# Designs tried in a protein design chat: VHH binders against Uncharacterized protein MJ0119. Part 7

Target 1, 224 residues: Uncharacterized protein MJ0119, of Methanocaldococcus jannaschii (q57583)
Amino acid sequence: MDSWNMKGSKMVDVNEITKYLPGFNCGACGYKRCDLFAEALLNKDVKLEDCPFLLRERFKENYEKLKEILKIKGKIKKEEKYIGVIDGYEADFLLKPLPNECSCRETLLIMDKKELKVGDYIRYRPLGCPIPHFAKIIDEYHGFYIIHVVGPSHRITGEKIEYKDVGIAIVVAFEGIVEGKVPEVGKTVKFIPKHCMMQKVHSGVVVQVEGKRVYIEGIDLKVF

## First folded at step 1 (VHH)

Design s09 (framework vhh_7w1s_2)
Fold by ESMFold2-Fast, scan of step 1:
Structure s09 (fold): chain B 224 residues (1-224), chain A 121 residues (1-121)
Amino acid sequence: as target 1 above (224 residues)
Amino acid sequence: QLQLVESGGGLVQAGGSMRLSCAASGFTFSEYMGWHRQAPGKQRELVAKITSGGTAYDDSVKGRFTISRDNTKNTVYLQMNSLKVEDTAVYYCARTWEYLSGFDEPYMDVWGQGTQVTVSS
């Protein structure tokens, strides 16, 4: 005969969200169970659109109800802040590597005319960064090189790797996973690449969004 | 201002060993540090370098010389083993910021005064 009601407990909130989710436990949202996705929604780690089934006609009422519940919960929680370590500027979000990758993807314009191919290791200094970077070329796109920042190989594997010095390179794009509020296509954003050794706030224009994955161009290694 | 002060030079017999030290002040960031030498009548040459990317050596000293850095003491060392008469030169410690120079042919912006190494037969 216990008449005590506990309102605002985390478990009650998770149950409120979970009852409106599809219940498939299919992993399409990145979580094996819908209750884990509900907990992630309450923690603001994901958004409703990360569940592809909620956007279907069958779940339209569920989606609208979930927006109302999360809107109320969102008014109570403080927004996370991402502060650049060196310069103290505030970023809109942190940019993390894609799953199983060692760094965010950087797209480089390389001015040096050495012959470069996918799989090559390079040494470059990003224009606007005082620190040399060591990278592996993972792709080529219309004369631009897409790289992972890897650091010197002898610190990772103990093996000697030959790095081709390409001098100064212009970082023209970043690709990664957003931690924080996902931006809209066309918006100017401030972000911190997680692999940035100085943890500086960068700026750019969002050109592609797919869930939490974003592609950002027009990169500046500073903000105004 | 950054100052470089070299020590450890002198006379040594062929086949012997010698350690050179280069003490730096105002050294708080990752810098390109190198040991250069100049023999009489020859141009100054880079023999060993240390960067954030690792170490590199001229072929004439590879396997015999080792460059190392102790950041706690702000000191760069050149350990010279199996010395040859041809290693006789004035040895210079030098630095630049890594971002001011290419990996292969750095422009050094601060130089020590040099220390004489003489290897006798």
Scores: ipSAE 0.000, ipTM 0.165, lowest interface PAE 15.4, mean pLDDT 76

Design s10 (framework vhh_7w1s_2)
Fold by ESMFold2-Fast, scan of step 1:
Order: C-alpha cells, then sequence, then structure tokens
Structure s10 (fold): chain B 224 residues (1-224), chain A 121 residues (1-121)
C-alpha cells in the first residue's frame, strides 16, 4: 500500500481497534482491509456504523468495546497535541490524504524546464526540506502541478520507474482532510501533512473549507 | 551509529496475535525500515517494509500482518494476526539511516539482533 499515514502523537493504536473488528477484510466499509478501516476510525473519517457487521448481534460486545475505546457518544476526546518530531513545534491539526489517495495533494511550482505531463513521475526536493520526494503528477492548472507523494515506489515494489528530476520545487499549497479541529477560511494555521517524512510542522493560510476537507496555501510563508 | 532494538517476540499458539517493536536510536530518522525473518534451515526473507509512509508485504503475510511506524518514538511495529506454525522464525528489524540511500540497489544497512517467534500448533 502506497500511503503516508503518520500517527506521531496518538495514544490509541490501530491494532487496539483492529482486534475488535470482524476481520473479514470484505470492503463493505469502503476500505479493503479491517486495519485500514480501524485507521479511518481513529482519524474520524468514518463511523463504526459504516461496518455493517458491527451492528449484528454476534458483534454486540465488539461494538460496545469499540464505542468505549473510541469514546463515541458522551465526552469528546481530550485534545491531543500534534508535535513536530524534528523541531518540537505544536500543530493545530494533522492533514490526511483525501479518501482513497496515497498522500495529501501538494501543488508545486516547478522551475525546471523539463517537459512534464499528468501521469509523469518526478523527483523533487521541496524548498525548506532536506529530503528528496518522489511523486506522481495527477493534475495541472495555471502552470502549477498537483502531485501525490508516492515515495520511492521502485524501492518498495522493485518496479523500474523513471523519475524526472526537477530539482527544487516550491510547494505552494496542500489539500487534504483535517484530523483535529477544522479551521476557518482566512486563518493562518500550523499543520503536519501525514505524508511528511520529517513530521515537520508546516504553516499556511486556509483558502477553502468543505466539511473536513481543506485547501491551504503557503507560498513560501512559514510563520512558526 | 544507528542501533536497532527488537522486542515483543516469544511463544504464541496458532491463530493468536503478537506485536513486534523495533526502536531505532543513534539516528534522528530512518527513511526505510523493514522486517525480515529466517526460519530454521531457510534463507532470510522480507516480510514487510515501510519507506516514508508507503508499505509493502510478502504475499504469505498480506492481510494478516501490518507494519506501522511511530515517528515520534522512532519505532516501527509489526502487528501479526492469525499466526500460523509456518510463521515460526527469528524476526529481524532492518533500516537504512537518514537520507543517503535512494536506490533499490542498496540493501538494508543495519540489522537488529533478531527476536524469536515460535507459533505452536
Amino acid sequence: as target 1 above (224 residues)
Amino acid sequence: QLQLVESGGGLVQAGGSMRLSCAASGSTFSYYMGWHRQAPGKQRELVAKISGGSTAYDDSVKGRFTISRDNTKNTVYLQMNSLKVEDTAVYYCAAIPGYEYFSDLYGEDYWGQGTQVTVSS
């Protein structure tokens, strides 16, 4: 699985939830495996009721135990602090991938003059990050490229993938799903993209909010 | 230098679950971490690996084992469910420190001491 799920500051483990799920890996909840559904439950992307088997009499005890673990109905979970591992700064929220996507969407300004198209794989270093990123271009608009960070998939699968090295790219926006308190449009926020290999706190201005989905622009402005 | 310390092994009955932990120290970050195993009389084989947030599994363990990472603790986990007698092996954690190796031609640079997992029928 090509995903960038980082849980640097969570107390409840995916495994703690997965053991009480039916274990069928049937996809009825919208996820291929029960452990992915458990992860989505922790991230508050889905509800227990999205697993149809948990509502059956055979799983009554499992359902009640999961409600207890996830603190459903009653008190809200205490605010967990999301702390950057390298710099120690506190983030307002974690930014997760959109459903069924392998990473948050990044919008890149690429200064390299290589010809690029949707579907291309690229290697770039984000301005302000020491780590090379490996990405797939998923869209293009107004001269910007929207990408998924895929990691070095050739290293994971052994498949020969030709990455076009574009050098340094400026990440001008992030898009994803908020885990934590949803911000208001116009606010400056601190967040950790779940796909960030350094678990570094990023900052930006919230440009659009739709439920838990947010679009954040940074344009080289780091304010933490 | 990077050091890897495994824990969580032991004896478990078939159908049971076990979680292995591998704590990394001596490096702020390891881009690549994986779990390998070696059964008696067999060659060491890859079980699961994580690179950044991307994961991959050997077909024999897909759907039963899950690799995860807690970057705050610099620790990687292998959650093993529905254990089979055939899963009996010494399990090794492996890592490539920092950001130096971006080629699949470079194997894992560092290995833990191994932890025994014995699954009884």
Scores: ipSAE 0.000, ipTM 0.178, lowest interface PAE 14.1, mean pLDDT 75

Design u01 (framework vhh_7ubx_2)
Fold by ESMFold2-Fast, scan of step 1:
Structure u01 (fold): chain B 224 residues (1-224), chain A 121 residues (1-121)
Amino acid sequence: as target 1 above (224 residues)
Amino acid sequence: QVQLVESGGGLVQPGGSLRLSCAASGFTFSSYYMTWVRQAPGKGPEWIATITSGGSTMRDDSTKGRFTISRDNAKNTLYLQMTSLKPEDTALYYCARGLDYWEPLYEYDYRGPGTQVTVSS
């Protein structure tokens, strides 16, 4: 067997990968430390995109460097699974935005009923999520607001937008395009909204299906 | 009106420690992520650390584990514990309210007037 140097080589590779990771040790990738995520990358247990910071402009060069290193050290040969970063649970599918939209559609019940209209930008914290969200209201019906999560794009363009702070909101529904197996109406499903910063598995009940387009009702992120 | 007021800066010798505080008012402190940023004379702002509303922390390796960010939501106060201070840590330190998690962590909508830290013998 040619394993006599394996342990030393693996540690060198882990350190080489870790140098280009953000170094936040924040747990957002599903691992307590960046070096544990680096080890998981080398073992082909996760993908680079599971670190939410590597796809940001600040880390673009780091992301490209890491792609090249991992290509040399071994390709990710395993079919992509939809694994929640924070909780490690497997989702049934990834929920992608509708064509030409910047995020999946979320339907909100807003606890603070400020005067809001279609076109307004809002700041809210989804019940069960520790991270504030920034959104544009795209539609309204029967007191619910349908939004796109817009987040970073305004900062990148230098556009100054004033957000109306609405505090806590309950996400009552999601709408988007399924990547993976399309569920049946009435089924309880686990899914990851592509726009979710935490890449956490969400749950809900499928209310409508049209091809790959689904409408899912349920509570947003949960602590469990 | 949103207000952020930093305190705890001063003159300290190399190798010393300081604890900075930021008193927040005029908004629901517990709902926002909070950031520490510093600016040395003649240089641009440098992000130091961010803490989420839930207490998770993100920090830059430039501080090399010497700085710890924390918060006390009951007191509406943000802290930065600084140890093993070096002359290159000399800067005006700002407390900032996070604007948007999805951008570089130094993005903010409000900041305080800053507290001066000078590391010198």
Scores: ipSAE 0.000, ipTM 0.141, lowest interface PAE 17.9, mean pLDDT 75

Design u02 (framework vhh_7ubx_2)
Fold by ESMFold2-Fast, scan of step 1:
Structure u02 (fold): chain B 224 residues (1-224), chain A 121 residues (1-121)
Amino acid sequence: as target 1 above (224 residues)
Amino acid sequence: QVQLVESGGGLVQPGGSLRLSCAASGFTVSSNYMTWVRQAPGKGPEWIATIYSGGDTMRDDSTKGRFTISRDNAKNTLYLQMTSLKPEDTALYYCAKDFYPLEYSGWLDYRGPGTQVTVSS
């Protein structure tokens, strides 16, 4: 329950935003907890429409209230930087989606023999994560699949989408934009993918850096 | 064939408790995420809770202090323990397979027939 004050504005806090969010803590917007999504909204990292539930008739009043509150320009100041929600470990940086993308890019090794192609929707459980993920395949490279985590939000629009269940998948790489100190190529890093439903600290080796855009590889997802 | 059958509903007084059961066949409950959803007359479906394959649970904030989702892997059965029941909890309660809290249409495709809970004097 953090509050902040912008000079010339009334007091606002993340809890005020959170109370108008659906409260499902479902991860469809890329955040396990609605309070993390609330902080992201105040930081202008995401938009209200990234929560598919707010677009439903039941939440129309909530959506309008949130739009009004978010017209107050400001930012939440957090003392604890990039802390994993369930483990309490500190990450070196937060990894955000590439501009206009719904999640960081994940590269998957999928052992299931099901035929897959770019454009397919899949259901998988990442090795080391207890929560099923829903994703769209956006690229393929020598047997690896590059995906966006879309949550179940595509299924809310009334379009009947078939998600192909591929079981356990090994996440072998992440690509996104660094919020925090940009690492050097070859550095072993700890990071939180913004879309991670558990907001758990991941680890890997930085393979490529272009400004704040990084490509991180590692089969061992949690190196402590 | 996937089949889900809810039971345990009934008439209770405000402040009472009920335990709902959902017997699953044709698949293993522990290998899937399972959800409880309710629908009151004249209202849309409302998500209550989900238990994931790994055993983690997520619950709606409005009921999480009163309702607990659990499972018995040996019996292949899902449960919803309800306490401090209110008239507003009157609804038909469904269990569903492979339903995420946000997948409104999905619960209609992979749910049981429901069990009625009525909270009145």
Scores: ipSAE 0.000, ipTM 0.142, lowest interface PAE 12.8, mean pLDDT 74

Design u03 (framework vhh_7ubx_2)
Fold by ESMFold2-Fast, scan of step 1:
Structure u03 (fold): chain B 224 residues (1-224), chain A 122 residues (1-122)
Amino acid sequence: as target 1 above (224 residues)
Amino acid sequence: QVQLVESGGGLVQPGGSLRLSCAASGFTFSDYAMTWVRQAPGKGPEWIATISYGGSTMRDDSTKGRFTISRDNAKNTLYLQMTSLKPEDTALYYCARYIEDFWSGEYPYDYRGPGTQVTVSS
């Protein structure tokens, strides 16, 4: 094991896994890029079956090879470092979805003047993120919208879902389950939302803690 | 009506370069992942590269370092830049759109173009 160069070792393993993934970077597994899904597989955050294409006949050999690689790598204890894939910054913890939810909850400030209601599907780009997100509004709170990032689900189910384009939105809060050390209320923290397609380190202030469930406000994609 | 039309293929000598284009119409191009697939004589279809609706790319290791996929959303056009071409790259190259029902198809696309022929020969 290369225990004194964890970043380099992890990237080599990610590349090894990524070679056998379908390579469609389509978001169907919840990750925009297959290399991000590969990282999640190595961290034991997802299953191979979460990539729908690996279950197809075309990828039978890829699936078997990936099971073999992950069995070997699964004997190695998961590293406790959470490193942003794009920029290489270290996070204090990974933020996972609440049980049975498809993503962490994001609270958005939407400046677009479109009429929005709970149940609507939207397309937005988070301020500071180059990637458009597709989401379902699950709640409304004092003019903010609480959403799940759902990806382009109309491409998965064949259902024609109309996404309302709201342009750039400011992500003002995250809610989810901590993987790693649970932070204290009032602390400024660095974290990676599991559903983040770039696996970019975010910062914010912890407002509420209940067991492993945290609510984080004052979100920034710049970290120091 | 979804339409995809490839162009830019032709005869090229080993070591040469070609840029393939795919003109898309009949759908919101910027909302879809797009892919290049090729089929060589006597072989099944082979995936080459995909570009997501957000611009993230993935390439097959068999063409590693030689092929680059890109898109121009303003022109509704997908590109494949091919360099250091080899005789084994000889194939019909298809532009394809990500499938909406991925469980039903054998390939991960619902629409593809008629293809553009690339022949690498001396």
Scores: ipSAE 0.000, ipTM 0.118, lowest interface PAE 17.0, mean pLDDT 75

Design u04 (framework vhh_7ubx_2)
Fold by ESMFold2-Fast, scan of step 1:
Structure u04 (fold): chain B 224 residues (1-224), chain A 121 residues (1-121)
Amino acid sequence: as target 1 above (224 residues)
Amino acid sequence: QVQLVESGGGLVQPGGSLRLSCAASGFTFSTYWMTWVRQAPGKGPEWIATITSGGYTMRDDSTKGRFTISRDNAKNTLYLQMTSLKPEDTALYYCATSPLYEDLFTAYDYRGPGTQVTVSS
């Protein structure tokens, strides 16, 4: 752990960057607070363009100032490689949860006839995955269910949680934060969801990009 | 056309409670994600909580035990119930909308004028 003196120095560096960021703490860049994004910038985990507000007219001067500061402290960003653990294929990027969320969002098509509502806990097996998933329904639109994968948290917390078994579900979309090279809308991509127990490469088509936040449809749990 | 108007702020003692309201008009409130943001004296805006169209809530870790976000779609109203208030909660509180699967570049562009909460020492 850091000593008082070392910890103070690190906070000064983060504060120097943070004061030029928009300060909205909105999560659009992939971090729940602007100071966490500042730390990620210093670590070269992200780029300034991952904050969509810095590209707006209001923040043009902030953007130029931040480029100057980071150039003084910076070096060329290294080429990133993400390799699937179970099968060894290379992905374009790692997909992380949205800020304050326990997993990437999965959008499911559920064929089971059970009554389901937002807040329900379910057990499902994704089509193409051998591992059952335990999830909480966080939203619904037009018959699709948006979920967080919560794992067997009842075994850790000791809480009595009833999971409704819905059998096989088709994962039709993922939403999360890119770690690595951000794709363009319309591109076919290979990615690894951070919460994937097999750390297996998935594929899909990017339909929306906002900074590092992406929405990917046409999901497959295999690559060609 | 979109309008958001906050109310319910005021002066309270430490340990007190307040319920903030945000009245929405000009859009289909029930289909939108809604957010509370505050700005403390001398600080930038700080996210507090979001509630999805389906009722799922996301909250800042520092307030999640004391603050509860909720909505009443029949009244087009967003609420923030605040308990065990501390002097550090003194801020101007705003509501804002963040549509899912639509243009994310408008995040927080629909915001109200705010309601002032002051927690006296």
Scores: ipSAE 0.000, ipTM 0.094, lowest interface PAE 22.7, mean pLDDT 75

Design u05 (framework vhh_7ubx_2)
Fold by ESMFold2-Fast, scan of step 1:
Structure u05 (fold): chain B 224 residues (1-224), chain A 120 residues (1-120)
Amino acid sequence: as target 1 above (224 residues)
Amino acid sequence: QVQLVESGGGLVQPGGSLRLSCAASGFTFSNYDMTWVRQAPGKGPEWIATINSGGSTMRDDSTKGRFTISRDNAKNTLYLQMTSLKPEDTALYYCAKGYFEWLEPSYDYRGPGTQVTVSS
């Protein structure tokens, strides 16, 4: 009978997963509580890699144990979907960082008149997002700024960084690596940027595809 | 204003012990995760440990058996107990507020650090 309870009890499975998660309820994975992230993992709504702590060498044992548990549980569910955490919409794919980069590339239209250069750190709020973002300018293109979101990793490493506050910025493009079905050029797509703190489904139009690398313009935080 | 002040560093022999402290002010200490980070000369910052508001800890595997993070919410103080110190532990040790903050960004989330030197 105990084996039946283990197979039939979602709460037992959530507790089994949660004990190997960091337990810090930090929101970096897109969930305010680790037990909610554990439930989402069991439902295949998110990946282990969405928790930045589990992607570090120091958490390798936790990651491998969780991968083993979810592999056993995951064999039952055949269909995988990318579901936005905040609004429950289904995305066509997850957009991951380019190799060796800390986030997907965002292209920003910045209206603030502060002098900005490549290498500067900025604080901005994306239009349509309630969360301030912290970013490093990595390139400039025709008056737009290309940035990496440098998120909680810089804060937990203890690096003191001066951020220039640029206020509201419009995110006009994303660039990254597709996890899931690669879209065709010209298609309107729904996607989740892996670094998005809310794990919210975004929409846009695919402008360039090269293998799994895509460039998406016309970004909106509203989807249909 | 967030203020973090580390203390307790110094010169120790290999195999020795030190207890670092971090005095916090300017925020509701008990509501935030707190972190210890170190930086050795010529190396990048290295995360050591984080402790949440409830006292649950996560530590780097290489130091897990030798270093213990703890907190006293009544005294607004974060601690790092270090044992079996090695020359490779020589670094400037910082405390840092939280993991990240929603809606209200902080630019001065880490203290100035306290120097730990392990030599014979």
Scores: ipSAE 0.000, ipTM 0.115, lowest interface PAE 13.9, mean pLDDT 75

Design u06 (framework vhh_7ubx_2)
Fold by ESMFold2-Fast, scan of step 1:
Structure u06 (fold): chain B 224 residues (1-224), chain A 123 residues (1-123)
Amino acid sequence: as target 1 above (224 residues)
Amino acid sequence: QVQLVESGGGLVQPGGSLRLSCAASGFTFSSYAMTWVRQAPGKGPEWIATIDSGGSTMRDDSTKGRFTISRDNAKNTLYLQMTSLKPEDTALYYCARLPYGDYVFSLEEYDYRGPGTQVTVSS
C-alpha cells in the first residue's frame, strides 16, 4: 500500500514544456520521449542544450520560449518530501515500478530449501519486516530470485493462487524508476519502494543508473 | 528503405551458446539505439536488452548473466551473445530500431523491426 504516493500531480508543467520541444521522440537527448526530457528539465537533471535540435535555426524561437518558461518554473518548483510513514525517516527518493510492471523488482536470497521456478507464487517475510509478502518469481540469477510483489491477489480479485511459503527471505537488491533526484553510481541512498506496505525508508548502494532507472543493492546484512 | 535482418538462430542443446546478428541498412546505424526483443509461443513480447548510440547497455550481463548485447558500427551490425541457454529461452528473436533513446516494452512502439530469427533450445 502507498496512499501517500498515490497523491496525484498535474502534468501541466511537463505538457507546457513538451509543446515547445521538437517532438521527434528521437532519443538524441538521452530520453525515450520528449515529455520525459521535459520532466528532466523541470527537475534540473539536464540542460536545454542536451537537445541538439533546439540549437538549430528552425527552433530558435522554441529555445528562447523554453528558457523563459524554465526560468519561471525553476523558481516555482514543487517541493517533495518522502517521509517513511511507520519510521518517520526522510528518504532521498521514491522508487517506482518499471513501466508496465506491478511493483519494483526485488532480488531475494531465499533461505528455504523448497524447489522454486520462474512463474511460481511465493509467500515470504522480508528479514526485518513483520508483514508477510506475496510475490511472483519473474527471474532467477545464480540462486537469487527476482520477484514482483503482487499482494494477496486472492483477497482482491477472488482469484485462486497457490503460494509456496518460503519463510524468511533477504532482500538483496531493488530495481525501479526514481521519483525525485536521481543518484550517482556508488552512492549510498535512502529510498521508499512504492509497493512497500509499511512505506518504510530502505537503504542501499546504487550499482547502476540509466536515466531515472536505478539498480540498488540493499545489503545491510550485519545479522549474519 | 530501412531494413533489419536477424540471423544466427537455430536448434541448440540446454547449456549451449548462440550468437545472434542483426544486419541494418537504409539508415545511419551509429546514430540510433538498438534493441533485442523475443516472443515465445503463446506469450507476449519480452524486452531483452538495449544498446544506445554511445554503446551503453541496459539490462547488461550483471542483471541476467547470460545475454550480452553489443554493436559494430563499422559493419552496421547488432549482436546478442547468448550463453547457458535454457529451454525457456525458446522464442523468435527480433532486433529493432528505437524511435526513442531509452527503453521500449512493446513491439508496437518500435518504428522498425526485423522478421526475427528462431531459437529453439531442446535436448
Scores: ipSAE 0.000, ipTM 0.081, lowest interface PAE 22.9, mean pLDDT 72

Design u07 (framework vhh_7ubx_2)
Fold by ESMFold2-Fast, scan of step 1:
Structure u07 (fold): chain B 224 residues (1-224), chain A 122 residues (1-122)
Amino acid sequence: as target 1 above (224 residues)
Amino acid sequence: QVQLVESGGGLVQPGGSLRLSCAASGSIFSIYAMTWVRQAPGKGPEWIATITSGGSTMRDDSTKGRFTISRDNAKNTLYLQMTSLKPEDTALYYCAAEPWYLGSTDYEFDYRGPGTQVTVSS
């Protein structure tokens, strides 16, 4: 079994706490995200009463459930390690697809002049990766294309799908859910996208965190 | 970012039921905490219920025995099931997503729908 394919029991515990928290990431508890507050609760660094929303009548059921869960949970132990196959570098976390999605989201800068629209299937090679990727365009903003990596049509749907070849594309962002320790906004991180065919360690700057969902900007470059 | 459109409102007799829907597009619905809010003429907005990204639900005590919030992530849709409706439930109902902060009149909804009108009268 490879380390990047294992489930993190620590993340299960954090998720179990986080789902009963308000989810507004407001910072009033002293943490910018509810999932960081959940981790601090498991470490016994803070108390439930530090979240002002849990003290409201609207959250009384959540508060009682959280008290029950925390009675049986202990201090969080050592995190699992994620190792890239090709490079052998250690990553901070594994980046998984968002629920019900087939891959992490990639945001692409496409240099090809071909007309593209949401719903199109494309063939591209990420800058810095020797392997061509097959993807579906799921969104567009400000000239960037957001895609899912889907693989060849005969493996996915049994239908014939036309892939528009766009050549080299620059992956400027990744979006997905963290397996492992959730990073803070502004941090430079190393991560492995679960859909990566090479299972290579990627690097970038975290620009948004919402629970375990992160949006990471950067170029797929080696971090030294 | 997320786009929201409500439906299912209308005229209903006291004691009746309605199910409101909020269809989401543009962003991944399942990662957002989703909220139902209502606003009656001449009143400020009133929070009804929230369902977190993890599926936990929170409801206002005054309506929680009659109103149920749920979501279907496969359909990118949020629901509000309303039963035993009263004239006091007459309002514009809208859904909202983060970064709305519950219990604060100083915060605005960055992602909300245009609303669906519910009128409870004979």
Scores: ipSAE 0.000, ipTM 0.121, lowest interface PAE 19.9, mean pLDDT 74

Design u08 (framework vhh_7ubx_2)
Fold by ESMFold2-Fast, scan of step 1:
Structure u08 (fold): chain B 224 residues (1-224), chain A 122 residues (1-122)
Amino acid sequence: as target 1 above (224 residues)
Amino acid sequence: QVQLVESGGGLVQPGGSLRLSCAASGFTFSYYDMTWVRQAPGKGPEWIATITSGGDTMRDDSTKGRFTISRDNAKNTLYLQMTSLKPEDTALYYCARDIYSFGLHEYDFDYRGPGTQVTVSS
């Protein structure tokens, strides 16, 4: 994907929408700036009627023009399809790492009784995944371990890192940033963690949403 | 410039064996993780195995009992030893220099070879 060209095209669309918005930057629509509201409209996160000024007689022509633009862009902007490489199954969205993090956060249930602490490097095989994963423990939560999937030692530091082998681990949650339509709390979803080496579709239940940041729970068997 | 050239493919009968080679040039081979990928007719690409710069291996469970990845840093060559070949193994096999691109966080290939065709049939 050409990220620069994709960003340029999106910015042109945001500017086209913003030209027809009132320009008051008043926050009445839930966004502090009209260009942020324009971006939300393109993402289908809000509706035009959420701007109270567009419903006034002065802006009637603007409202009709925006309806036309969004209708055309909605038809041309095909819903992004995220297809699992191995199985060919379609996911609802791609799950990206949090800003400046090397992978989505995984929460692990580790059955091995090795003593583990935050900062340790581990080797595990996720239940339902055929390849070993190498990870750093970044947090602990009620006996679960929150990790970043890292790479082999050469990719991290160029030196040997001692990984504690914990065997099979059950991935019980993922946390990251949604690329695509943000799901509602309680929804069962299919998603591809961007850090997944096999790009396989995963499933779970959304238990927390904060903007585009989601926390998804479930035993991830990678059946998709 | 970076070059990867596969060899060793061909027509083989079910149950047979083949050893694929990937000759690397234009970079310090020993510094990079190397990967074998295959693409069967009408299918998407399928990851087979990775060997790290340190010699650690990661393999797909469906082939790991039959396929072995190895490297010879002195010869700048990557190998895939394939045994007990099945008709389902028919594919274009290519090697790739595997780089971890921070920010992308996907399994990405900086460079790949043109591939070598493996056909398993009677």
Scores: ipSAE 0.000, ipTM 0.102, lowest interface PAE 16.9, mean pLDDT 75

